# VH-VL binders against Large ribosomal subunit protein uL10m (mRpL10): the designs that were tried, part 20

Target 1, 224 residues: Large ribosomal subunit protein uL10m (mRpL10), of Drosophila melanogaster (Fruit fly) (q9vpl3)
Amino acid sequence: RGKINIQRPKAPHYERARVVAVTQPKYPELPKAKSCFKTRAERTQQQQENPYNEIIAREVRNWLDHSRLVAFFHLSSITADDIFRVRVQLHKQNLHLKSYGSKIIEQAVKNTRYEAIVPLFHSNHCIVFSPDPEKTAALLRIVRRVPQMVLLGGIVEETMLSRNQLVAYAQMPGLHAVQAQLVQTLSQAPGHLIQQLQAHQNSFVQVLDVHAKNQMNEETPKST
Short names: E, the ipSAE of ESMFold2; O, the ipSAE of OpenDDE; V2, 0.75 times the mean of E and O plus 0.25 times the DockQ between their complexes.

## First folded at step 11 (VH-VL; framework fv_imvotamab_arm2)

Design t2 (from q2 with heavy chain Y100T Y109P, light chain F60D; at its last look DockQ between E and O 0.50; V2 from the best seeds 0.62)
Fold by OpenDDE, look of step 11:
Structure t2 (fold): chain C 224 residues (1-224), chain A 120 residues (1-120), chain B 112 residues (1-112)
Amino acid sequence: as target 1 above (224 residues)
Amino acid sequence: EVQLVQSGAEVKKPGESLKISCKGSGYSFTRYWIGWVRQMPGKGLEWMGIIWPGDSDTEYSPSFQGQVTISADKSITTAYLQWSSLKASDTAMYYCARGTDIWTGYFDPWGQGTLVTVSS
Amino acid sequence: DIVMTQTPLSSPVTLGQPASISCRSSQSLVYSDGNTYLSWLQQRPGQPPRLLIYEVSNRDSGVPDRFSGSGAGTDFTLKISRVEAEDVGVYYCMQATQFPYTFGGGTKVEIK
């Protein structure tokens, strides 16, 4: 009795094969698990309805609302270790590095003043938040040492800035310094004005004094 | 006008300490990098390190790490380069230069240089 | 460290003639932001270095138009269209793409 090859059963006789084919229970095709073929739109909708995503979106909004400095970065081939190192460095400066999915960002900023940032989040990105706009220089210095982080732009004091504008901002004197300088300049203005107004009067007095001295010298009789 | 003025020439003996200075004027001193460059007699230029005077963030070239100390006093808008113990090989011209932006892509202006001579 | 190699070491030039200096880097000087942080400096005898060109081809303020910079990636060139007596000195290329910043060995431009 030949060993029944259970791995490659001999094809049944043609007639048997026909009977078997006809008697095979037609199982309704299991509905293709809708889950594997969810349209991009359906996936997006399901993600929007995820309570967890809503929570994260709220977190993002909170960060945006409470940050005076927000910087957006593209991440290019960065390792987890590198990210961690950068995060530590940033944290020392009270800068908070966060990463969120594009969909979460979209949800978070929908119908807000931040909606314009959505186009910045098409690939791997991270955001740095700070309550202190004076940390812009520190942020840029740290990132300069991290080639994998590419600055795209940011928000400073509720104003959206390009990369170049952020760089320029970092090199500007602080608002207080500028204000102080302005006050100093303004404080000097009255003094200068007074000097100018008095200049003619003082000149006139000097001329009169010279004239008076000359007259006195002429009246001194030549003592013979 | 933006200017960097360095301290005068120094003549020292081996083993002595030295601190040379670079004073910035005409700009916000705390918002630009200051770099130090060495030029040995008849040789090329060598970066030693850079400092951000605003918070004293400092980076050294590997060849100069531990050999010198770069510091800054923002109150008097002055950067410093110092040696704890000079060697004859430290004889060189030393330049300070200002970074033109936060990325330090280029440096302008340069100080006039400080000549340091170390001889027995 | 990025090694910068300049050629030639010496460039004797007749007044009014052009001069060309080459600088090669051991690796690309294009940074992640797309900028190339290559600069050219001039050092006249007894003077500090002076910035001539930044970011490959941009002339600094006050630099005559006879100076021009070009190049990409790892190969860069400084050209002087008509050498003048005041152009005598040593020229350096410098990279600031990666710290530590590094200079080329320098090219001495002399008048024949």
Scores: ipSAE 0.560, ipTM 0.795, lowest interface PAE 0.9, mean pLDDT 87
Fold by ESMFold2, look of step 11:
Structure t2 (fold): chain C 224 residues (1-224), chain A 120 residues (1-120), chain B 112 residues (1-112)
Amino acid sequence: as target 1 above (224 residues)
Amino acid sequence: EVQLVQSGAEVKKPGESLKISCKGSGYSFTRYWIGWVRQMPGKGLEWMGIIWPGDSDTEYSPSFQGQVTISADKSITTAYLQWSSLKASDTAMYYCARGTDIWTGYFDPWGQGTLVTVSS
Amino acid sequence: DIVMTQTPLSSPVTLGQPASISCRSSQSLVYSDGNTYLSWLQQRPGQPPRLLIYEVSNRDSGVPDRFSGSGAGTDFTLKISRVEAEDVGVYYCMQATQFPYTFGGGTKVEIK
């Protein structure tokens, strides 16, 4: 369950979880489903009542901090055998399939520029993490054969990208090859050209960031 | 200009092996699908399989699984289709084609084709 | 496997007159992302196939305006508004919604 993809948890986490589980309130399952968005007070209260949420949110934050590739999916009905097969295929490529509750995602991205992604997680979903942005191509090839995983977009090198932008990214030459070309160009050019290239590079990144943010916000407008 | 150039026509006897080639140029060979299509004499098109040359990730159509081998040599930007033992029923035109991107499954351009004739 | 059925098998037409080719799939070609991965190919006599139309209705670069695609779900149509001599050949629909990719049986367009 909350221990998926943890083979031997740290003793403090496990012992802490065991103690907290004994004291955890039994009465309400909150999601008799009032609202997907909680007030600040409600989030604070639930955080105090359920320390497992805090531990799991830290896990998500750790994945976000150590992953240069993150992809977000809407997850339709899928058999346990099929999702397991997909997880194995992804794992062989250093791609890690995870699912977390929307409240945990909200905690993990609180006070970050990624708060805008929270609405994506009100429906059934999953996330793929990887330290290797070069694995974007492998991710797309695998997921294309899994119609139950509907790609919404992702984050590559801290830049939010739409589905189409992820495809374009995967078709480009490797980052190392692009860096080599840039270094070679700078080595041939006087310092004035280097300053112009850095300015254009910054402008390009800014354009991609604006488009990614706009597309991420627009990707959540309606579900029926 | 993106081009796929296939090897020339082949005339073979049943039982012989054969490896035909498809050389890609004008694009990043390792970042696009290459597919193989059979067209039997007087018949339509039939998809045989696809390969991702970057890591040789290969998927065969079920009717061709185990009947042919699809491979690629990225150092010379060439994909291959090969038979270990040809049959007379392998007489056909064989095309390679490049995916337009990693996702959609649309194919353009196509190679000119390689006619394989297997006769007793 | 998704079976693609084309009609007619042969379409003789007078130069400058329209031609219409139908393609039916055995199941919906709408993928989970909302896109319909159906394309149309042209194979002129003695030549390899050529992409004409992708995603039902989008003309590939350099394809004349007289070609148009339409349809949804399981029923698709390729129309040539005014057939020219260079349009002689066999036309195939192809689905890429799921592997294995499959073709229709082809429709031969002839001048007569």
Scores: ipSAE 0.761, ipTM 0.890, lowest interface PAE 0.9, mean pLDDT 80
ESMFold2 (binder alone), look of step 11: mean pLDDT 92; pTM 0.939

Design t3 (from q2 with heavy chain Y109S, light chain R59L F60D; at its last look DockQ between E and O 0.39; V2 from the best seeds 0.68)
Fold by ESMFold2, look of step 11:
Formats: C-alpha cells, sequence, structure tokens
Structure t3 (fold): chain C 224 residues (1-224), chain A 120 residues (1-120), chain B 112 residues (1-112)
C-alpha cells in the first residue's frame, strides 16, 4: 500500500473549502467518553507544540498530498462500536478514515494550498482518504448508512466537489468515458465535474484564481 | 433508453427452488442500485432489498433476510432474486427497479414484473 | 423500521375534481444532511409502479404538473389538481431516509 503513494498524483491544488456547509446543527447528547474523536481531540491538544504534533501533522500532509479522493465529514456523537464498524468497512475498500485535532490539521496545511479547509475542523469531524477516486461510490454507499457522518464535500482529482457533485461523479462512467464525451457536450452530470475536466485543459487557472481570491478575503479581514 | 426486462411467469410447487432475473440495458449497469419489490395478490408494495452490481454490496429488508438471495452478474447486466425452497406465501408479483443514484433511494425505472405462483 | 401510513385507503373522485392523499411516517424523515427522502409512486391497473415525485415535492420528468407534493417531518401530501381518467390507480408513498426502505399501504384513486 505504501508504494502506491509514490505513484499517485499529488493532492488537490484548490485551497478554498466550502465554509458554509460546516454550520450544521449539533445534536444535544450527554457528553461521554464513548466519543472516540472527542477523547482523541483532547489528547492531541495536550500534545500541541511538541515533536509528536509535528510528526502527526506530517502524516496528515502526506495523506493530503497522495490521495486522489478526500472526503470531509461533520461527526455527530457515535459509539466506539459503530465508528469501528465504519472504519473496517471503509478499509476493505482502500478508504482510510482518520480524525485529527484541529490544531494538527492547521499545522499540517499551514502555508499550503489546503489552508482553506481549516474552518471545517472547528467542529467534530473526520476525513476519509483514498488513492483511488473510483472508490467514491463505495464511500457514498457506506456513509449513507451512517447518519452520524454528515458529508460536507470532498476533493477528487485535485478538484473540490460538493456532496451533490460527489454523488453525480460516482454515477458517471469511468474517467476515460467522461473525457471522450466532452466534445459531445455532456451537461447532465454535475457541471463542476465536467467543467473541471474541461478546466484541466482550458480554464483550470481561472477556477484556482477564484478560490485564491476567496481565500485572501478570509485570511486578511483587517476591516469590517 | 433505460430498460429492465424480467424473466417470465413461473408456476412452482412448495419446496422447489427458483431464480428469477432482471436484465438491465441502456445504462451503466454497475453504477446504479437494483432493488426488488414484492406485491402479494391484491396487496401493496414491499421493499425486499437492493444490490450494487459493481461489487455485489447488498442490503436486505429484515423481513426478507435469510428468505431470499439477491445477486447480480455484471458480465450479462443481470440481477437475480432466488429462493432455495419456495412456500405458498411466496406467491406474488416481483418487480425489479433501478435506483436513481447511489444516495437518494428513489426508484426511477421499473421492470414489467414476474408473476410467481406457488401452489400444490 | 419506519412505518408509513396512508389515508384514505380509497379515494373515489369525480372527473376534473381535485384529489388529496396523505402519508404519515412513524418518525421524522429528515436525514442528518437536512434532506427528506420521500417519494410518491403511481401504479396504474395492470402496470408496474412509476415514479411520480421525489424528495417530497419534485416532479419526475414527464409527470404532468397537475400533480404536486408537499409536507415536512412526518406529514406529507400528494395532490392532483384535476383528476383525469388516466390518473386511476394506486398511489404509494415511500421513504428512503433509512434502511429498510418502506412503503405506505397505498391509496386507490378511482373515478366515481
Amino acid sequence: as target 1 above (224 residues)
Amino acid sequence: EVQLVQSGAEVKKPGESLKISCKGSGYSFTRYWIGWVRQMPGKGLEWMGIIWPGDSDTEYSPSFQGQVTISADKSITTAYLQWSSLKASDTAMYYCARGYDIWTGYFDSWGQGTLVTVSS
Amino acid sequence: DIVMTQTPLSSPVTLGQPASISCRSSQSLVYSDGNTYLSWLQQRPGQPPRLLIYEVSNLDSGVPDRFSGSGAGTDFTLKISRVEAEDVGVYYCMQATQFPYTFGGGTKVEIK
């Protein structure tokens, strides 16, 4: 599995995450140690600013750089048994469920094009990584059975996609079939995915400029 | 155009096995759910389960789990519903249906139905 | 399992008059993503079911605009503004918010 990372394309270039989707209401439940991510987040915070944090942050960067499919989730309260079952199901499909403290994520993506994703990690969250974007369908089927994992969006082949666009992507024929049909004006699929294939050829830089402009506005709020 | 063509009507005795088929055409068979729905004579619709033909990921209704087998052969774009031992209570119309997408769970295309009659 | 209850069981209607069909679920159909996965199916006599409405209120392609869907939470309604002879059949609501997917018991629409 480690040798596959060497041959995989680099992580997505886009830096702006969809901030609007992260405001989903949190369900009121009794706080318990059964929340694995809550306990891990507390431990990770205690390790902030030490050598272990930097090692973990480099792990996160490595996953981001070498995954062709990345999906972001808001995580509601979930039992350790249920999250374990989900992790096992995902792992069988070469889908790797991870959760990291928000400070670790911030440290991992600092000074990179992924810095726009940091606001997604202010709430309970988890991330799924995979080197294989064809596993988007398997991911969606598995998480649809897990309402506690609320899909916020993802990155496929260096392009940011909404939840609806991920669903449409997973329904399409293989990547080659989509590319071959671009001349035939395929506009039924999510326009963002098809435009990204065309933008990868013709207008990719302009999409990046829009994302960079949105990123700059968020990073430099010097006045109201 | 999307089409689901089911196998013909069956007349069987209790205890016999049966495998009915649903052949999909006009779409990418491995990228859509196929579901099975039972309709007993004069009754409403009952969801039996679904299969993702690409990897045979299957979800059964609890009422039918262990009672039937849902399978698919993606090389001939065909889904199956199978009983190892039929009962008279299995007499019904059986429909296959295609899911609109991976996520929503609504069925946008339906087969013509297969009438299964199980009697002594 | 989410139980879906339809009323009325039978709806005789005069041609050209409206019809209204109710569907009530035993629990909220709002999934954690905020969407409500409720659909309506039409089954004409001797025919397989046909998708009519998806996600509460969206008409499927080719469905005439005299059909409309509404509702939220646990209560949903299918309306036919002017019933035509071709609308005779049984109508089912179906939830897909969670497995197992479940149908309502059906409502027979017929011309009186």
Scores: ipSAE 0.730, ipTM 0.884, lowest interface PAE 1.0, mean pLDDT 79
Fold by OpenDDE, look of step 11:
Structure t3 (fold): chain C 224 residues (1-224), chain A 120 residues (1-120), chain B 112 residues (1-112)
Amino acid sequence: as target 1 above (224 residues)
Amino acid sequence: EVQLVQSGAEVKKPGESLKISCKGSGYSFTRYWIGWVRQMPGKGLEWMGIIWPGDSDTEYSPSFQGQVTISADKSITTAYLQWSSLKASDTAMYYCARGYDIWTGYFDSWGQGTLVTVSS
Amino acid sequence: DIVMTQTPLSSPVTLGQPASISCRSSQSLVYSDGNTYLSWLQQRPGQPPRLLIYEVSNLDSGVPDRFSGSGAGTDFTLKISRVEAEDVGVYYCMQATQFPYTFGGGTKVEIK
């Protein structure tokens, strides 16, 4: 009995092949899992209806609403280890590094004052949040050492700033310092004004005194 | 006007400690980098390190890491460079310089330099 | 560390003639933000260094327009269109693209 080659079974006799072909159960083609061919639009719609996405979107909104400093970064070929290192450094400064999908961000900021940030999220991105705008300098110093994090811009005190504006902001004196300087300048103004107003009067008095002294000297008779 | 004024020339012996100073004026001292640069006699410039006086964030050149300490006192707008134990090879001119901004590292303002001479 | 190599070491120049100094980096000085943080410094005899050019081609305030900077990537050039007596000194390139910052070896410009 020849070894039945299970890998290449001999073609059955023509008549048997016909019977087998006709008797083969026609299984309905399993609907090609619609999941693999879901249009970008369908995928987007399903993601929008996901309760989990809503929860995450709310989280993003909460971060945005409670942060006075928000910075947006593009991530270029950064490893998980590098991200972790940066996260630790940022965390030490009470800076919170988060990453969200673009669709989640869109959902989170839809019909809000933050809608303008959506175009920043086309690729791999991350966001850094802080309740303290004074941490801007610390943030910039940390990320400048991480070339894989490209600063795109940010929000400080509800104002959208470019990269260059963030750098400038970090180098500005704090609001309190500026206010103090202003108060100091204003406090000096009255003194200066009074001095200027009195300058002419004082000069006049001096001239009169000189004149009076000269007259007294002329009236002293040369005692022969 | 931005000014950096450094401490005077120093003559020391090997093994002695030294701390030289750089006082900044005319700008917000806590909002700019201060760097230190060494220049040995007749040689080129060597970047030693920088400090952010606002929070004392420091970065050193590997060649100077552990050899010197850079510090700052923001209350008196002064940066410091210090040695625990001087060597004859530390004989050089030392410059402090201000960084242009937080992001860029080029130095736009320089101190007059401090000459340090270490001889037996 | 990024190594900065300057050529020539010495550049004797006749007054009124142009001078050119080259600076080459061991790696690209283009940072991830697209900027190139290369600067040129001048050190006159007995004086501290002075910033001339930042970010390859931008003149610092008060620097004469006879100075110009050019280059990209790893190759950079400082040019003096007409050398004056006050231009005598040592010129340095500096990179600030990554830590540690590094200087070139310097080029001495002298009058013939």
Scores: ipSAE 0.815, ipTM 0.914, lowest interface PAE 0.6, mean pLDDT 88
ESMFold2 (binder alone), look of step 11: mean pLDDT 92; pTM 0.942

Design t4 (from q2 with heavy chain I50F; at its last look DockQ between E and O 0.26; V2 from the best seeds 0.55)
Fold by OpenDDE, look of step 11:
Structure t4 (fold): chain C 224 residues (1-224), chain A 120 residues (1-120), chain B 112 residues (1-112)
Amino acid sequence: as target 1 above (224 residues)
Amino acid sequence: EVQLVQSGAEVKKPGESLKISCKGSGYSFTRYWIGWVRQMPGKGLEWMGFIWPGDSDTEYSPSFQGQVTISADKSITTAYLQWSSLKASDTAMYYCARGYDIWTGYFDYWGQGTLVTVSS
Amino acid sequence: DIVMTQTPLSSPVTLGQPASISCRSSQSLVYSDGNTYLSWLQQRPGQPPRLLIYEVSNRFSGVPDRFSGSGAGTDFTLKISRVEAEDVGVYYCMQATQFPYTFGGGTKVEIK
């Protein structure tokens, strides 16, 4: 009885092989998990239909609508620890650091006034929100100390600003200060105008007085 | 016109405390950095630190951390540099300077300098 | 800390002749935003420093056209096209890319 080589079983006789082939249970091919073959477009569509994504998108919109200062940053090779440190520093200033997926941002801002920000979110990014536009300077000072955070731009008082414009804005006197200065300037204008108008009249009167005095002195007869 | 005016020359002994001042005028004092720079006799410039007078945010050079205190009083548009205990090695000219912007930290306007002499 | 090295230490120049000062940094001065935060300062005898150039090549307000800055990365140059008597003093490069800010050792420009 030849040792059955368990490692290389002899091919069964042709007839046996046919029977075995026919009797092999055809297991229904497990539906290739449609998930592996979903086109990028289908994946994107499924993500859009995720109720959770809608909730997050609403959150993003809510932040955008209630923030007077929004700043967009690119993150370059930053560690979780560094992010945490920055978050704490920002939080102390009532600045809120958030990170969202690009698709969520797209969904959130679609057909809104914020749609123009979508191109800023193609890489690793974060957003800082604040209800106070006066915190712009504080934000910029904090971020300047964090090389891994690159300022891309922002929204202040519903106006989209470039990086340089944000820096300029931070150094401007507050709106109230500017308004106060304007009011002061405007309040001084009438006084100056009146002074200028009166200056000519006063000069004329002075000249006339001098003339009158000179005439009176000439008419005083030298009494002998 | 932007001007930084520093306090006058100081002659002190080792161990004494000192506070020198830098008064800014001609600009929004709370919207620019004020930095301090040391220059030892016959030597180069050394950045010590700067302060944002608006909220007193301060940054120090590691070499000067704990050695000096930078402060500001925005009500009188004045920045300060102070020592708790002077050393002979603190003998130097001290300059205050305004930051160019909030981002770069370049110094565009300088005070006239305050000479501090510490001698036994 | 970024070390700034200036050469030469002293530059004797004839009036009307050009002068060139080199500044080298131990690290790249390009910041993450793409800007290079290098400045040049002039200190005349008995005077405080004065800003000449910022961000490598930008002349500060009131600075004469004879001053120019150039460079990239770690190598920077200040040029004076025609040295005048008022240009006598010590020149410093400064980096503001990384804390702490650091200065070069200075270059003394003198009239021969």
Scores: ipSAE 0.609, ipTM 0.821, lowest interface PAE 0.9, mean pLDDT 87
Fold by ESMFold2, look of step 11:
Order: structure tokens, then C-alpha cells, then sequence
Structure t4 (fold): chain C 224 residues (1-224), chain A 120 residues (1-120), chain B 112 residues (1-112)
């Protein structure tokens, strides 16, 4: 039964199920006819739900496979009008704003190199996809005007980048060789850190920012 | 050496048009914001807006939206501030300044300023 | 618009003594990423502004270590530990947390 976590004072799920089980409804003496066949609605719902989930999960896999730029955001409270305006601005730059359920994301990335990103989608989120990694600068300029989209990091040319690394990439697109070396060092550590800091969302962003600034400061000369 | 060199002082009458320039050198011009800041005589600083020269993406302060045009020509690494019809209240010093990076909005290098005087 | 209020308007200081400039914003300058985009500028007489401090407390390249920035949220301070003759001028705080970017009204530092 649904409506879990709509009202916190509601009884735990298993205790509600126990109460329902004790109060059993009457049933007919000819259960064989009913037990042999499910209703048409129940069968259609089960079958429809599975195919749609796989179709949507395949859509996510296709976006991930064909996008040379992927960016992940925590999404704070934002009006439907504001998010639509942001989507239009992004679309003009070949940047595609999407949001998928965490179950769909998990299904899409199962047994892939991207499994570590699943914890990022437990909270309200959105993802931006683009086939064009040079649009990273346009992405950052647009979302800087949208505080409700909190940049967590991204993937550029199959390399995982933190927020600050993504900012640095937008300034200096010729850093691909250095970025490729960062893939192995960041593949597990950011995922572990994200899990520990999920209750402290703002602190997590600050921790990743400090690490990225320190590492990029050692790789690129200061412009002066 | 990062440098921003602005065009010279201007003396104009109300109703005239004007386009002042800011030439950047010593850095990748298309990879940094260029902002414009007004300072009226004896007053503080006012942010007017900025431009990303790589694709001409602009942002204006609401106070200046529709009052000026910010543009850039990346082939000659030059940003512009333009009025179609000057007013006496446009008399001020105008600075261009470079953004520190794409995200932060700190202005690290400033032009020498262009004094614009508008009087009848 | 975020209003930036500086105090004092004028700070006459004896040469070699400290100066302290306050900047207060009408709302928090902490952006959604946890960073505070507050900077300090110096404008010497007849010169353009120059960057002193970025992100509250970070000294820009070439700025003497007698300049320091501090603060959080809505209250920020620029300190000059020992004022020198070259430090005369007007000091501005600036926020870049929210568009439009806004400046404080300025604080004039003078040798008395």
C-alpha cells in the first residue's frame, strides 16, 4: 500500500501490513477460478511497468554512452516556470536537462563503470547531457545564475570530474591527458565521500571544492 | 602580462551616440568574462554588466538593461560599451574589468578607465 | 538586489597604526555551493580599482600581507595591520554571490 513518508507519525510499514493481515476479508468458496487468473488490469500493469522501466533505463544508458559531457546536480526547490526557462536556455546550447527516478538510474548503470554515481540520485536531482564537451563553459555560465541547481561534478570524455575540475576544464580544454589520469583516482573516493556526507549536502560540496582547487592549482599556472 | 587598455576620454552632447572600447591582451580573451563598471564623479562603483566574448553571452544589471549595449569582437580581443543616445547623467568614469574565472565573479584586472563627459 | 553597507565612511588613521573596515550585506553571501563570493578592492587617488582580497580572506597576488580579510554570512572586515602612506584611497567591498553584483559605498582611508 502506498503513501509511505507522507506523514511521519504514521505507523511503520510492516506494522500496517500486520494489522491488515489480521483483518481478513471474506472470500468466495470457489477460489480456484480466481487463483488461476489475474485480472486484466493487474497483468497489464505489471507487464507495462516492466517494459516502460527498461525503455527509460535504455534511454539513460544511451544518453550516458553518447554524451561527451554529463553534469550532476542536487536540485533544490524551484518553480516549474523557472526550471522550464532553464531547460530552454540549456537546450539552445545543445545541453539537455533530464531527471530520472533513482530506481531507473540504478537499473541503467547496473554492471557499468558508472555504478558509483547511484548514491548521487537518492535526493532530488537533475542531470545535464551534451554530445559537445566544449559546451561545459556555457553550462557553467547558465547554472551559475540558477542557485537551485547545485553542481556536484560531471563526466567529460569518460573522465569523472569534481565541481572545481569541471570549472577548470571549461577554462582550459587542452587538459585531457591530465583529466584521464584523474579517472582512476576519483572513481571510488567521491562515491564513498558522498555516502558519508549525504546528511551534510552543503559540506560535501565544500569538501570536493577544496580537493579540486588544491589539485588544479598544482597542475596549471596562475594567469598573472 | 594581463592588460586591459581602454579608449580615450570623450566629450559629448546629450542625444549623441558613443561606443567606447576595452582591448584585452596577455590572456585568452574568449575564456574570461569582461565586465563594465560605472563610477559617477565623487561616487562609488556600480556594476553595469558583463560579456563572455567567446559567444557574446551577456548579463546586464537591471539598472542598465536597455540603457547600454555590451558587445565584443573576439577577432581583435576588444569589448565595447555603447549608448545610442547619451544623457547628461551618463557623465562618469567607465572601467572594464576581467573576471577571475568563469564562476566566481571577482574582477582581477582593470582597465585605466574612460572618462565620458556629457554636457550641453 | 543585495545592499552592501560599509562603515566607516571615512577612516583617518595615524601612519603605522591599524585600520579596520566593515562591510555588511542585506542578506547572506553564502552561495548554494557553500562558497562566499565577497571581495575587497582598493582605489588609490586617480587610479582604477585593484583587487585585494577574494573569497572573503584570500589575498590576491602581489598584495602585501598587512591586508587581511575575514567574516562570514553578512558581516565582513578588511584590516590593514599597519597603514602606510601608499594605502590612502577608497576601499570597496563587492559581492558576486547574486546578480546583480553590488558594491559597498566605499571607505576612504586617510593619513591624519
Amino acid sequence: as target 1 above (224 residues)
Amino acid sequence: EVQLVQSGAEVKKPGESLKISCKGSGYSFTRYWIGWVRQMPGKGLEWMGFIWPGDSDTEYSPSFQGQVTISADKSITTAYLQWSSLKASDTAMYYCARGYDIWTGYFDYWGQGTLVTVSS
Amino acid sequence: DIVMTQTPLSSPVTLGQPASISCRSSQSLVYSDGNTYLSWLQQRPGQPPRLLIYEVSNRFSGVPDRFSGSGAGTDFTLKISRVEAEDVGVYYCMQATQFPYTFGGGTKVEIK
Scores: ipSAE 0.679, ipTM 0.847, lowest interface PAE 1.3, mean pLDDT 79
ESMFold2 (binder alone), look of step 11: mean pLDDT 91; pTM 0.936

